# VH-VL binders against Protein FAM13B (FAM13B): the designs that were tried, part 4

Target 1, 190 residues: Protein FAM13B (FAM13B), of Homo sapiens (Human) (q9nyf5r23to212)
Amino acid sequence: IPLDELQQGGHPDNEVPFIVRHVVDYIEEHGGLEQQGLFQVNGNAETVEWLRQRYDSGEEVDLVKEADVPSAISLLRFFLQELPEPVIPGSLHIHLMQLSQDYNNEDEFGRKLRFLLQQLPPVNYSLLKFLCRFLANVASHHEEIWSANSLAAVFGPDVFHIYTDVEDMKEQEIVSRIMAGLLENYYEFF

## First folded at step 1 (VH-VL)

Design f13 (framework fv_felzartamab)
Fold by ESMFold2-Fast, scan of step 1:
Structure f13 (fold): chain C 190 residues (1-190), chain A 122 residues (1-122), chain B 107 residues (1-107)
Amino acid sequence: as target 1 above (190 residues)
Amino acid sequence: QVQLVESGGGLVQPGGSLRLSCAASGFTFSSYAMNWVRQAPGKGLEWVSGISGSGGSTYYADSVKGRFTISRDNSKNTLYLQMNSLRAEDTAVYYCARGPYRSSSWYPLDYWGQGTLVTVSS
Amino acid sequence: DIELTQPPSVSVAPGQTARISCSGDKLGDKYVYWYQQKPGQAPVLVIYQDSKRPSGIPERFSGSNSGNTATLTISGTQAEDEADYYCQAWDSSTAVVFGGGTKLTVL
């Protein structure tokens, strides 16, 4: 289901799809964020499929009782991966890739990145802002376990739909660096 | 190949106890909620108890609350039902079934064991 | 607290269509599941989420659910379809709920 259709007619206080908010709330309140490698471990495929089916059907899901944190994280990543258009649309990718030329100039890089973020559709901007806030909080409070760079390496490909076996390796590096920048300087960009 | 195999049934006197086991194989046991469903001779299906994949949440039919305890050992891929203070009306074939026990779940009870007979009689 | 009501028995001649009903208040707002049980055997899922067939279930089995009544339909009923059939739904307050079961007799 496209992201804009998922948010059409949603509650005004719900800026993002229910599944995203629910999974993130579970991870923040009940997750084992102190475990190294947590975001790099694939959740159990059967649990992820079970949870996906229930959320897709609008069901009551108690993640504390019915899930584990790796499966919840895998569900979140699977959701991002299966969007018909990535959170950061392909139409903006050429401009974002050009940011690599300015990566060593903080002022120019930041100015151009802020301008490109303002071109995101409102629903995409809200989802990206929410996801980056969550990940920046993880990096800030668990920095000895999770850094902005490590989180960006995990979620960057999902946010951009850029994958190792399909895309140029240089583009994957640029994507990870952009995501790390968003997480390190969240309040500068959002 | 998903398999569920129940054991531990038998003849027991009223007021007695039995522990049923369900050995699971062919899937990641800890990832699925599990249920006990019983069927008295010549009668219909009656849900007895359910347990979450982690074992952190358990639910019981009113008819068995305080007498039966559902549990699981995910390291052994085994589901248990401890039955205390047994009554004649508990006589039934007890099935182990994979699937949700919570309301509004769209997932079916997709695999069932062969069942184990519990007879409560003097 | 939903209660599921099924007719205790349904009879049909071989090759004819059998219809087994399952009734409950606002049942059409819930998903319904159907299980087949032959004598001495465990129940087998034949329909899930109102109308979907698991792998291995013949296409002659179909389901529908609207208003207060869900229906299991067996087209061109065969002798091997003779069994007890149970509907099942989820209730927010009571978890798993089964109907009383319907004995299908194929003449």
Scores: ipSAE 0.000, ipTM 0.437, lowest interface PAE 19.7, mean pLDDT 79

Design f14 (framework fv_felzartamab)
Fold by ESMFold2-Fast, scan of step 1:
Structure f14 (fold): chain C 190 residues (1-190), chain A 125 residues (1-125), chain B 107 residues (1-107)
Amino acid sequence: as target 1 above (190 residues)
Amino acid sequence: QVQLVESGGGLVQPGGSLRLSCAASGFTFSSYAMNWVRQAPGKGLEWVSGISGSGGSTYYADSVKGRFTISRDNSKNTLYLQMNSLRAEDTAVYYCARAPTYYDILTGSDYFDYWGQGTLVTVSS
Amino acid sequence: DIELTQPPSVSVAPGQTARISCSGDKLGDKYVYWYQQKPGQAPVLVIYQDSKRPSGIPERFSGSNSGNTATLTISGTQAEDEADYYCQAWDSSTAVVFGGGTKLTVL
């Protein structure tokens, strides 16, 4: 279901969809984030879809009892992939792709990226901020295992809805660089 | 309503083979994971094997791995257990049991909401 | 690998409360299910997901689960409740695990 429907009655700057908060809390508390391959192991697709349907129906989900960590990570990624509009909407993609021309100019890159983030709808901004805080925290506290670059490679495509395409392969690289920049300099951008 | 009827049990010698069947009715068979649970005479329940709704994933207890094969035919609403290299300790009543799931859960079944009446398998010389 | 331990037997007088325990390492982090089995019959699910009753199961049946112990409680126990009771949990290493069973006798 769309992001705006999920955030009924919440404060946009502090509230994210329940499923995202619940899954991230589970991963942080029970994820064993010291394990090298954690974000690279796929969960069971049928289990992920089953859990997603239960959240959509407002059913109680006890992730400690009903999920494993790879399935929880896959559920989070599947949630992002299945949004009708990606967390970073397509309307901003042309502007974000053009940031690649300024990547080596740190000041200009940061200024333009901050401006574009402020153009996000409030619910999209809140979700992006929450996700980047989670991932930045993983990168900063487990940097020998999870770098901003490795996490950006996993989550970048999901945040932008980038699909593998020979003509658009360069977009995946740019998306990963933008995401890594957000994680490396979280407090500068949020 | 929901009915599960096992068949194929009987007396077999050690090292022999036997095939159990479970005929399901009263529900959409392909939407549910199915399991075999056994109970030795005077003993408790022991999970044997499980299969996803599509049949794409199968799971086995360590005691039966390599000897038993679970399968299903969704067009016939039937669950099977092929038992090879049977041992005396495989003597038990074998129950067919349904796991409530809306999706094909590849990690196996959580619990069993309906059970068949069971079929007795006796492995003896 | 989790192992579920139940007392082999529990006895209560008619109308009294019966409590059947099921213990396992960190069992409170897992869902527990309870089955009733009468002689010559298949098991019947009486409690699912720690505390929920299937349709048709009397309200006198209840469940709880915390720490290392899950408990099946039967309030105002009746003669027809005399049966073997099995707890069950799911474990990633062994899939389905059953307790050894408890014979409930209604005196």
Scores: ipSAE 0.000, ipTM 0.461, lowest interface PAE 17.1, mean pLDDT 79

Design o01 (framework fv_ozuriftamab)
Fold by ESMFold2-Fast, scan of step 1:
Structure o01 (fold): chain C 190 residues (1-190), chain A 122 residues (1-122), chain B 106 residues (1-106)
Amino acid sequence: as target 1 above (190 residues)
Amino acid sequence: EVQLVQSGAEVKKPGESLRISCKGSGYSFTSYWMHWVRQAPGQGLEWMGGIDPSDSYTGYNQKFKGRVTISADKSISTAYLQWSSLKASDTAMYYCARHDYYDSSGYYFDYWGQGTLVTVSS
Amino acid sequence: AIQLTQSPSSLSASVGDRVTITCSATSSVSYMHWYLQKPGQSPQLLIYLGSNRASGVPDRFSGSGSGTDFTLKISRVEAEDVGVYYCQQYYSTPYTFGQGTKVEIK
């Protein structure tokens, strides 16, 4: 289901889809975010698919009882991967991909990036802001295990829907730089 | 003082139904999950599933989901493992074990029952 | 599911020997639990969350490791330590055990 339809199906006061809020709350409160390899371990595929179907049906899900942290992370990443259009829409990709080429100065880069973020649809902006807050908190409180760079490498492709083969890593590098910048300087961008 | 006491050994034929039990004492029964762990003859340990006695919420190893039913009666501090139709492959030692429900770090089994041997043969 | 492989599958030790058992996971896990099943008895918890000794477990037992490789050590084995040792991961469902390491005294 498209992002707009998911948001419209939620509570009127919510800024992000219920599944994203609920899963992130579970990970923050019950997850061992200090755990080595947390984002490299796949959750149980059957459990992830079963949970996804229940959220899609509007059923009550108790993640403490029904899930584990790797499955919750896999569910969150699967949600992002399966959006018909990525959180950062393809229409902005060409402009974002030119940032490193057009702006070598960090201040100019940041100013232009802020301008481009303001071009996002409100729903996409709210979801990106929420995800970056979550990941920035992980990086700041668990920096011995997770850095902004390592989290950006994991979630960047999901946010942009850019998956790079070994032959062409240029887009992956730019995506990772953008995501890491958003995590390291969250309050300057949001 | 914590004890988990399981029902006695069972000898059954294929196709028969069976329910075995695990009674907890010396602790707040509804504050801990109760799990079932199976050990086939000469083999290692295999987690089957568990139950939260406070609301009867169950979690299953997918290998056993639909093949067994886990339930509990909190009024008598007893958990159950039930088969509607036994198979010869169900021959095993069955252990119950508890887990601290409030510990969200994962499942570790601090106390175990003495085991119930189930033999299914024609 | 995460599979756990223990090494060695069996060992024979003399009283006072140091015993080392390893457990390898197919995917990274942060912590491991260890159990001992003595002959004819139920399993009992030895180590939880990687390195914490369970109540009543002697100081000669210790656990360590991270990622995919974990170790259980017995500094000076005693006759009462005979049995099968199992590692268990709690990181992902279904919760799985290693195949076991049989420890005999001779």
Scores: ipSAE 0.000, ipTM 0.444, lowest interface PAE 19.5, mean pLDDT 80

Design o02 (framework fv_ozuriftamab)
Fold by ESMFold2-Fast, scan of step 1:
Structure o02 (fold): chain C 190 residues (1-190), chain A 124 residues (1-124), chain B 106 residues (1-106)
Amino acid sequence: as target 1 above (190 residues)
Amino acid sequence: EVQLVQSGAEVKKPGESLRISCKGSGYSFTSYWMHWVRQAPGQGLEWMGGIDPSDSYTGYNQKFKGRVTISADKSISTAYLQWSSLKASDTAMYYCARLEYYDFWSGYYPFDYWGQGTLVTVSS
Amino acid sequence: AIQLTQSPSSLSASVGDRVTITCSATSSVSYMHWYLQKPGQSPQLLIYLGSNRASGVPDRFSGSGSGTDFTLKISRVEAEDVGVYYCQQYYSTPYTFGQGTKVEIK
């Protein structure tokens, strides 16, 4: 389901899809973030697909009773991966790739990145802001287990729909750097 | 002035159907979720579920899912709680309460206004 | 589901006494709300998001706490404060309430 259609199904003022808020709240609540390797462990495929179908049909899901933390993380990532247009739309990718020219100038990099974030559709901006806040909180509370860099490596490809390929190696590195910057400096950008 | 007005007390027999109502006034009805909370005789408060009147999206406490139906008619600013077949264990005071909902943090907001309650008695 | 346990279950106080009610959650919650249900009436909001007083609530009511432990205090109880006090969370589905604390005035 396209992000804008999914958002239309909710309250007019709802800033993020219910599934995203619900899954993130469940993950934070159940302390799964204390477990090393949490984001690298795949959830149960049947559980993830069943949960996806229930959310797509508009049914209420009791994640406490019906899910586990790895499956909830897999569901969140699957949601991001299966959006028809990524959270950061392809139309902005060329401009974001140009940010690689400004890595050595933090002021210029930050100004250009903030300008590009303001180009995001409101629903995409809200979703990105919410995800980055969640991940920044994870990094701040569990820095010894996972860092902004490691979380950016996991979620960056999902947010941009840029996956490892010989031809995509440089772009994937840039994507991870951008995501890490957003997590490390959350309050500067959002 | 915000006001939630509920329908009057009901006395029913097991197996009968029932629908009770909660009418909101003094605010934008579709900008708030409407929730139902029950209180069995001599017991505490128990959340049953809620609805977003703007699109009829519902959330249920798993204990009540399939046992009741929550609905709303935004054209008359009224929310409903319905049973297809009442049981003696449904005897309780039923309250409606509104909850502000306009972003992803809305679930953390309180029930700021409550209806006066509808007493439902189910006995043979 | 997060279970909320209140202490004490009931108390009797004299006008002017300080009343303290505690609410303990089985898991950490960021948000705790408090309600008062006066005899024969519907619940009414007293404190929201831990420490904020609802509109019209006297300053003798205060809330505090974080994580799993939250407290409601009445600095100088008055006769109209009679009723059952409930804590409530919605950090995790479903919304849950404490079992209630009955406050009687001697």
Scores: ipSAE 0.000, ipTM 0.460, lowest interface PAE 16.1, mean pLDDT 79

Design o03 (from o01 with heavy chain D100R Y102S D103S S104G S105W G106Y Y107E Y108A Y111I; framework fv_ozuriftamab)
Fold by ESMFold2-Fast, scan of step 1:
Structure o03 (fold): chain C 190 residues (1-190), chain A 122 residues (1-122), chain B 106 residues (1-106)
Amino acid sequence: as target 1 above (190 residues)
Amino acid sequence: EVQLVQSGAEVKKPGESLRISCKGSGYSFTSYWMHWVRQAPGQGLEWMGGIDPSDSYTGYNQKFKGRVTISADKSISTAYLQWSSLKASDTAMYYCARHRYSSGWYEAFDIWGQGTLVTVSS
Amino acid sequence: AIQLTQSPSSLSASVGDRVTITCSATSSVSYMHWYLQKPGQSPQLLIYLGSNRASGVPDRFSGSGSGTDFTLKISRVEAEDVGVYYCQQYYSTPYTFGQGTKVEIK
C-alpha cells in the first residue's frame, strides 16, 4: 500500500504508518538495543511474513509476546522495501546523487541536502524524520561515530530503493553517505 | 604509474598493538576510496572495510567493527589499518585496494597493494 | 550478508582448453566483479560490472550473467592463467567474495 493511503484518515498524531510506529516503539522499549549487530542479523523469515500478513489484515499484534527484535527489524526493513514508491522518491534521486560533487565542502553539502529534504512530500518527510530519529538514537546509545555509518549502509538502500530504481550500483555509496549525514546531524536537518 | 605500496611484514605477539600502512601514488588520492581485504593462510578473500580519504568517512564489515580502526592521512596519501590488541586469529595477508565510487572503469578494486603479511604467535 | 558460491572449487586444464567458472549469489545482485590471484601475487582485476574487461586483460577472458548467476569464461587457457579466481559482489555491504576457484595447468 502507498504511503498516502496508509496515512489517510486516522488521528492527527498518527504522523507515520501504524506498523512503523508500533514496530519502532517495540524495539525501543523491549529490544535490548545495547547489542551491536542487531541490524546485521536477519529475523526469522516465517515470523516476519506471518507478522506482515497480520498487520496487512488489520489484526491486533502483540509484538512483546509474538516477535523478537531481529524479526521486528526485518519487518521494518521489509515494509520500507515493499513501498511502491521509496521514502525518498525517484524524482529527487538525480539531485541527491549530485551531492557527491560537494563532498569536500561540508557547508554546501548540508545546505543543498536541507533544501532537497524540504522538497519531500509531507508524508515522506514525516516517515524519514521518524526513521532517522530512531536510528540516530540507536547510534547515540553506542557512542561511536561509525555506528551511524553502519546503520546508513543497512537502511540507505531501503529508503531509496537503490536496488529497484538504480541504473548503476555506485549510487549505493552515495546513498549510504547521505543517510549517515542525516543520522550524525539529525537536529541540523529535521 | 599508479601504485599502492604497503608497509613491511610484521611478527607480533597476542595482545600487542599494530598499525600497517598503504601509500598511494600516481593518482588523486582523495578521488578513490581505500579498502582493506584480508586473506587468512590458505583461505579466500574477506573485505574488512574502507575509507573515503577526502573526509575520512568509513565503512566496516561488522565482523571487524570495533576490532580494527581504518584511517587515512590525505596530506601524505596514506591509509592505515590498526589493531589495539592482536589475536592469533589475525594472522593473515592484508591487502589494500582502491575503489572509485563514481562512474567509470574504476568502479571495482582496480589497483591492489603488494600485501602485508601479519603473523601473530606466541 | 550475500553469500557467493563458486563452481567448481578447483579444476585442472590443458593449454588451449575452454574454462568456465560460475558464481551463484544467495540474492539478486546487479553486477559482479572477477579477480585473479596468481601464485605469490596480489589479486588483480579481470572483469568489472559483469562483462567489462579491465585494462590490459586479454580478450580470451569474458564475463556474463545477471540476477543471481554469473559466469567467467577463458576461451583458450594459457599457462600464465594459473591461479585462484574470485567473484565479488558490489550490490550491498559487507562486500563479499566467492570462496575461489583454483585453476591448475597440466
Scores: ipSAE 0.000, ipTM 0.433, lowest interface PAE 19.7, mean pLDDT 79

Design o04 (framework fv_ozuriftamab)
Fold by ESMFold2-Fast, scan of step 1:
Structure o04 (fold): chain C 190 residues (1-190), chain A 124 residues (1-124), chain B 106 residues (1-106)
Amino acid sequence: as target 1 above (190 residues)
Amino acid sequence: EVQLVQSGAEVKKPGESLRISCKGSGYSFTSYWMHWVRQAPGQGLEWMGGIDPSDSYTGYNQKFKGRVTISADKSISTAYLQWSSLKASDTAMYYCARQGYDILTGYYKGFDYWGQGTLVTVSS
Amino acid sequence: AIQLTQSPSSLSASVGDRVTITCSATSSVSYMHWYLQKPGQSPQLLIYLGSNRASGVPDRFSGSGSGTDFTLKISRVEAEDVGVYYCQQYYSTPYTFGQGTKVEIK
């Protein structure tokens, strides 16, 4: 289902899917930000699949009793990976690749990137903004463990649906650069 | 008026070098990617690669990488496709095409303007 | 690489007929572009980003679809619409075209 057809959170003014907000709130409130290796440790596969099925069926989930932080992160990443259309649509990719190779004018780069972001569909923009805020917060609290660059390397492929292999390493590098820039300069872009 | 004008037809022998051109006019040449698309006789369209003329950054279809070179000269608004050593299998119609995009949205709009094509025939 | 398969490979229509051409991708793509190559001419852009008509394209042409399946429709075909129609994806490199659908007018 495309993002514009999904339920947009638990409150009338929320513009992100409920599962995303619920998972992020759990991580932030239950000490997940202090865990070293937070985004590199996979969750328990049985737990992740069971939680996914319960969210999909509309059941109430108590993450405190039923999940751990790595499983919650794996669930968030599964959600992003399973979107029919990535958060940043493929139609923008070639233009973003062009923009990322322009190293002569930092101000022009930032201005064009901001403009492209504001042209995203509202639901894509809201989800990207929410995700980048969460990740920027992680980077700020764990500067020596989780930099914007390392978080961008983990989540960039999920946001763009561009996954690393030998032939696509350059695209992955560019995607990571764009994501890192969004995390480092969150308030300039959102 | 936007125009892409390509160089004339070429007849070459295997092993010879060749460079064909595509001159853009009526728009800001450095603001749009230029792509090369080939069509073998009676066959469909095949993307070869493209170039950003503002900094000469290129992308290639791996099938053609190392066999051809794409370049551009922004001082004369001209893009080039070059072979160091032609093969009979290079016989095809070669098109240049501008990558359209909306400057306000940044969305890729497909190949909105095409050159007239350059027929390259390679035979002994 | 993402392979695009068009159906049908060829068709023959009478003026005024409705023509439908489909394009199926081996994996999900965000959008599809459509081109027409008239006999002896360069390709020309008809539809971009799935459903938007290119400048000068008559409103009898329309595009639709999402994911892996996309469709080009001509509501009332005219003699000038003869040629080969191509879909194209640009979701990932190498950018690929479908094999083409030849449209002939009786």
Scores: ipSAE 0.000, ipTM 0.448, lowest interface PAE 19.2, mean pLDDT 79

Design o05 (framework fv_ozuriftamab)
Fold by ESMFold2-Fast, scan of step 1:
Structure o05 (fold): chain C 190 residues (1-190), chain A 127 residues (1-127), chain B 106 residues (1-106)
Amino acid sequence: as target 1 above (190 residues)
Amino acid sequence: EVQLVQSGAEVKKPGESLRISCKGSGYSFTSYWMHWVRQAPGQGLEWMGGIDPSDSYTGYNQKFKGRVTISADKSISTAYLQWSSLKASDTAMYYCARLGDYYGSGSYEYYYGMDVWGQGTLVTVSS
Amino acid sequence: AIQLTQSPSSLSASVGDRVTITCSATSSVSYMHWYLQKPGQSPQLLIYLGSNRASGVPDRFSGSGSGTDFTLKISRVEAEDVGVYYCQQYYSTPYTFGQGTKVEIK
């Protein structure tokens, strides 16, 4: 389901899909962010698929009773992976990829990246901003465990739908670099 | 070929400083965490800490925090483990190991664990 | 910290025997990694994420388990399998290893 359709069914106070806000709130309140390697460990496959189906059907989900933190993180990542169009749409990929290759000047890089972010559809911008805020907060409060670069390496491919093998490693490195920049300089970009 | 090459054996006295190194080659050094694992004589493996070379973020086992410093110089693909003042109890074999990369398998990502290890640096601290 | 306890601490096997090593965690972990350290050598990865064989690892090695209990099996041990086997969790810091299981061939 496209992001704009999901947002039409969202709660009145929620500018991002309910599943994203609900999962992030659960992760934050259960202290899972103190666990290094958490984003690198897969959750229970059966639990993740069960929860995904319940959210898709609009059912009420009690993550405290029905989930664990690794499964919640896997659910969030699978949600991003299964969007028909990635959070950062393919139409902007060429420009973003060129940006990271063409600019050695950090000020120019930042200026151009901010311009490209302004081209995002409102629902995509809101989701990206929310995710980057969550991840930047993780990096800021748990910097000895989670760095912006390590979080960017995990979530970058999900945000762009750039999934790599050895042939595509360059694209994944560029995506991770852009994502890390967004996390390290969150308040300058959003 | 992916390889980690560590500096040679060291013999030191208590109170002396020491820095040992681990040089990566054959892969993107900044794309993988580098971990340090210690093995005291006749004992098992003990995780000391790790570093993300891309931004030098470190995680330490609290047992070693403040007693050692982990650092990396990405321009030469080298990670370091450093003591300001050695103790006899620091006598051990020290290994560096790369956290393996991940791959997609259907809907899941899998990490290799520590898939590449250095040959080890024996540190002997005696009076 | 999650502590890992291996059983047995040591064993002696004949070529062709089945070897079973267990690893118990003090709290639930999603997956367990297994390493082999041959005499005088660095550790090498055998099994990652519970049941996946690392590159170059023979199919006689298998891993299983979930939650707090994990098992490493060698279906038909060979002379080159001598060494100390370690389980390791990469779920939460500090990352921990089991105390090791020494396997000797006689």
Scores: ipSAE 0.000, ipTM 0.433, lowest interface PAE 19.7, mean pLDDT 79

Design r01 (framework fv_roledumab)
Fold by ESMFold2-Fast, scan of step 1:
Structure r01 (fold): chain C 190 residues (1-190), chain A 123 residues (1-123), chain B 107 residues (1-107)
Amino acid sequence: as target 1 above (190 residues)
Amino acid sequence: QVQLVESGGGVVQPGRSLRLSCTASGFTFSSYGMHWVRQAPAKGLEWVATIWYDGSNKQYADSVKGRFTFSRDNSQDTLYLQLNSLRPEDTAVYYCARDRDYYDSSGYLFDYWGQGTMVTVSS
Amino acid sequence: AIRMTQSPSSFSASTGDRVTITCRASQGISSYVAWYQQKSGKAPKFLIYAASTLQSGVPSRFSGSGSGTDFTLTINSLQSEDFATYYCQQYYSYPLTFGQGTRVEIT
């Protein structure tokens, strides 16, 4: 389901897809975020797809009884990967890649990045804002285990829909750098 | 010499449509973001819309979202603003303006302005 | 949206006067303020950006200052061609917003 249809009259600041909010709330409330590599572990694909279909159908899901934290994280990542268009659309991705080449003036770079983010459709912007807030909170509360850089490396490819193979190393590096900046300076950008 | 010339303004009744054009000369049009800014009679300036140099991204003021459509034809050095479902409060002089920044999507400074074209919505 | 408030809304001055126009943002916007001049019946003209940087070709009698929320435009020795309406504009974030304008009238 396209992101704009899923939201149905979304509000840019406080409305995200129910599945994203529900899954993130579960992850935050039930702990387990101190396990090294947790965000890079793949859950059971059949279980994740089954849960996703139930959310899409409007069925009640009790994550406490029916899921675990790794499955919830995999569900979140699967949701982002399966969007018809990525959270950061291809047209904006191109401009962000070009902007990333200019690192001589950090203040100018930050201002232009903020303006580029404001070009996002409202539903994409609200989702990105919500995700970055979640990840920034993880980094701040579990600093020894999770850094902005490590979380950006995991979620960047999902947000931009890029492949993480050897041939795409340069693009992955730029994407991770941008994402880490958003997490480290959340209140500057959102 | 940078020149921007607007056309297409006129007098229309509420609910009608108009198409504004802005023809650019004296610079590499395809390298610059462009804007529309309007000014109601005896009032101040109000930003309406921004379009990137390649047309890939557009921003609109909340008051015109869903009614106005911004486009550009880089082969003809021309901007278009399609005004639909016009309301009396849309009455204003409409200026096209060039963004100061080159190859920039931000579209936030207006370094050259056209002379404007008057849109009057009344019955 | 960031609201830009100018003061005064209008005032009278004579050639040779030093005039100051103020602009206040509803939140911190660093130095991301531009100033424009608009003469009666004409399009606006770009004067200043980054709060204090003069656009090429603008006379040196114009200057800008400020940071954060409070900004000023100063014309050191007012000339006859300077009687106009002046607008500040923030470009810190969308939507782009202008002040309501300050009209400088001849006394």
Scores: ipSAE 0.000, ipTM 0.545, lowest interface PAE 10.8, mean pLDDT 82

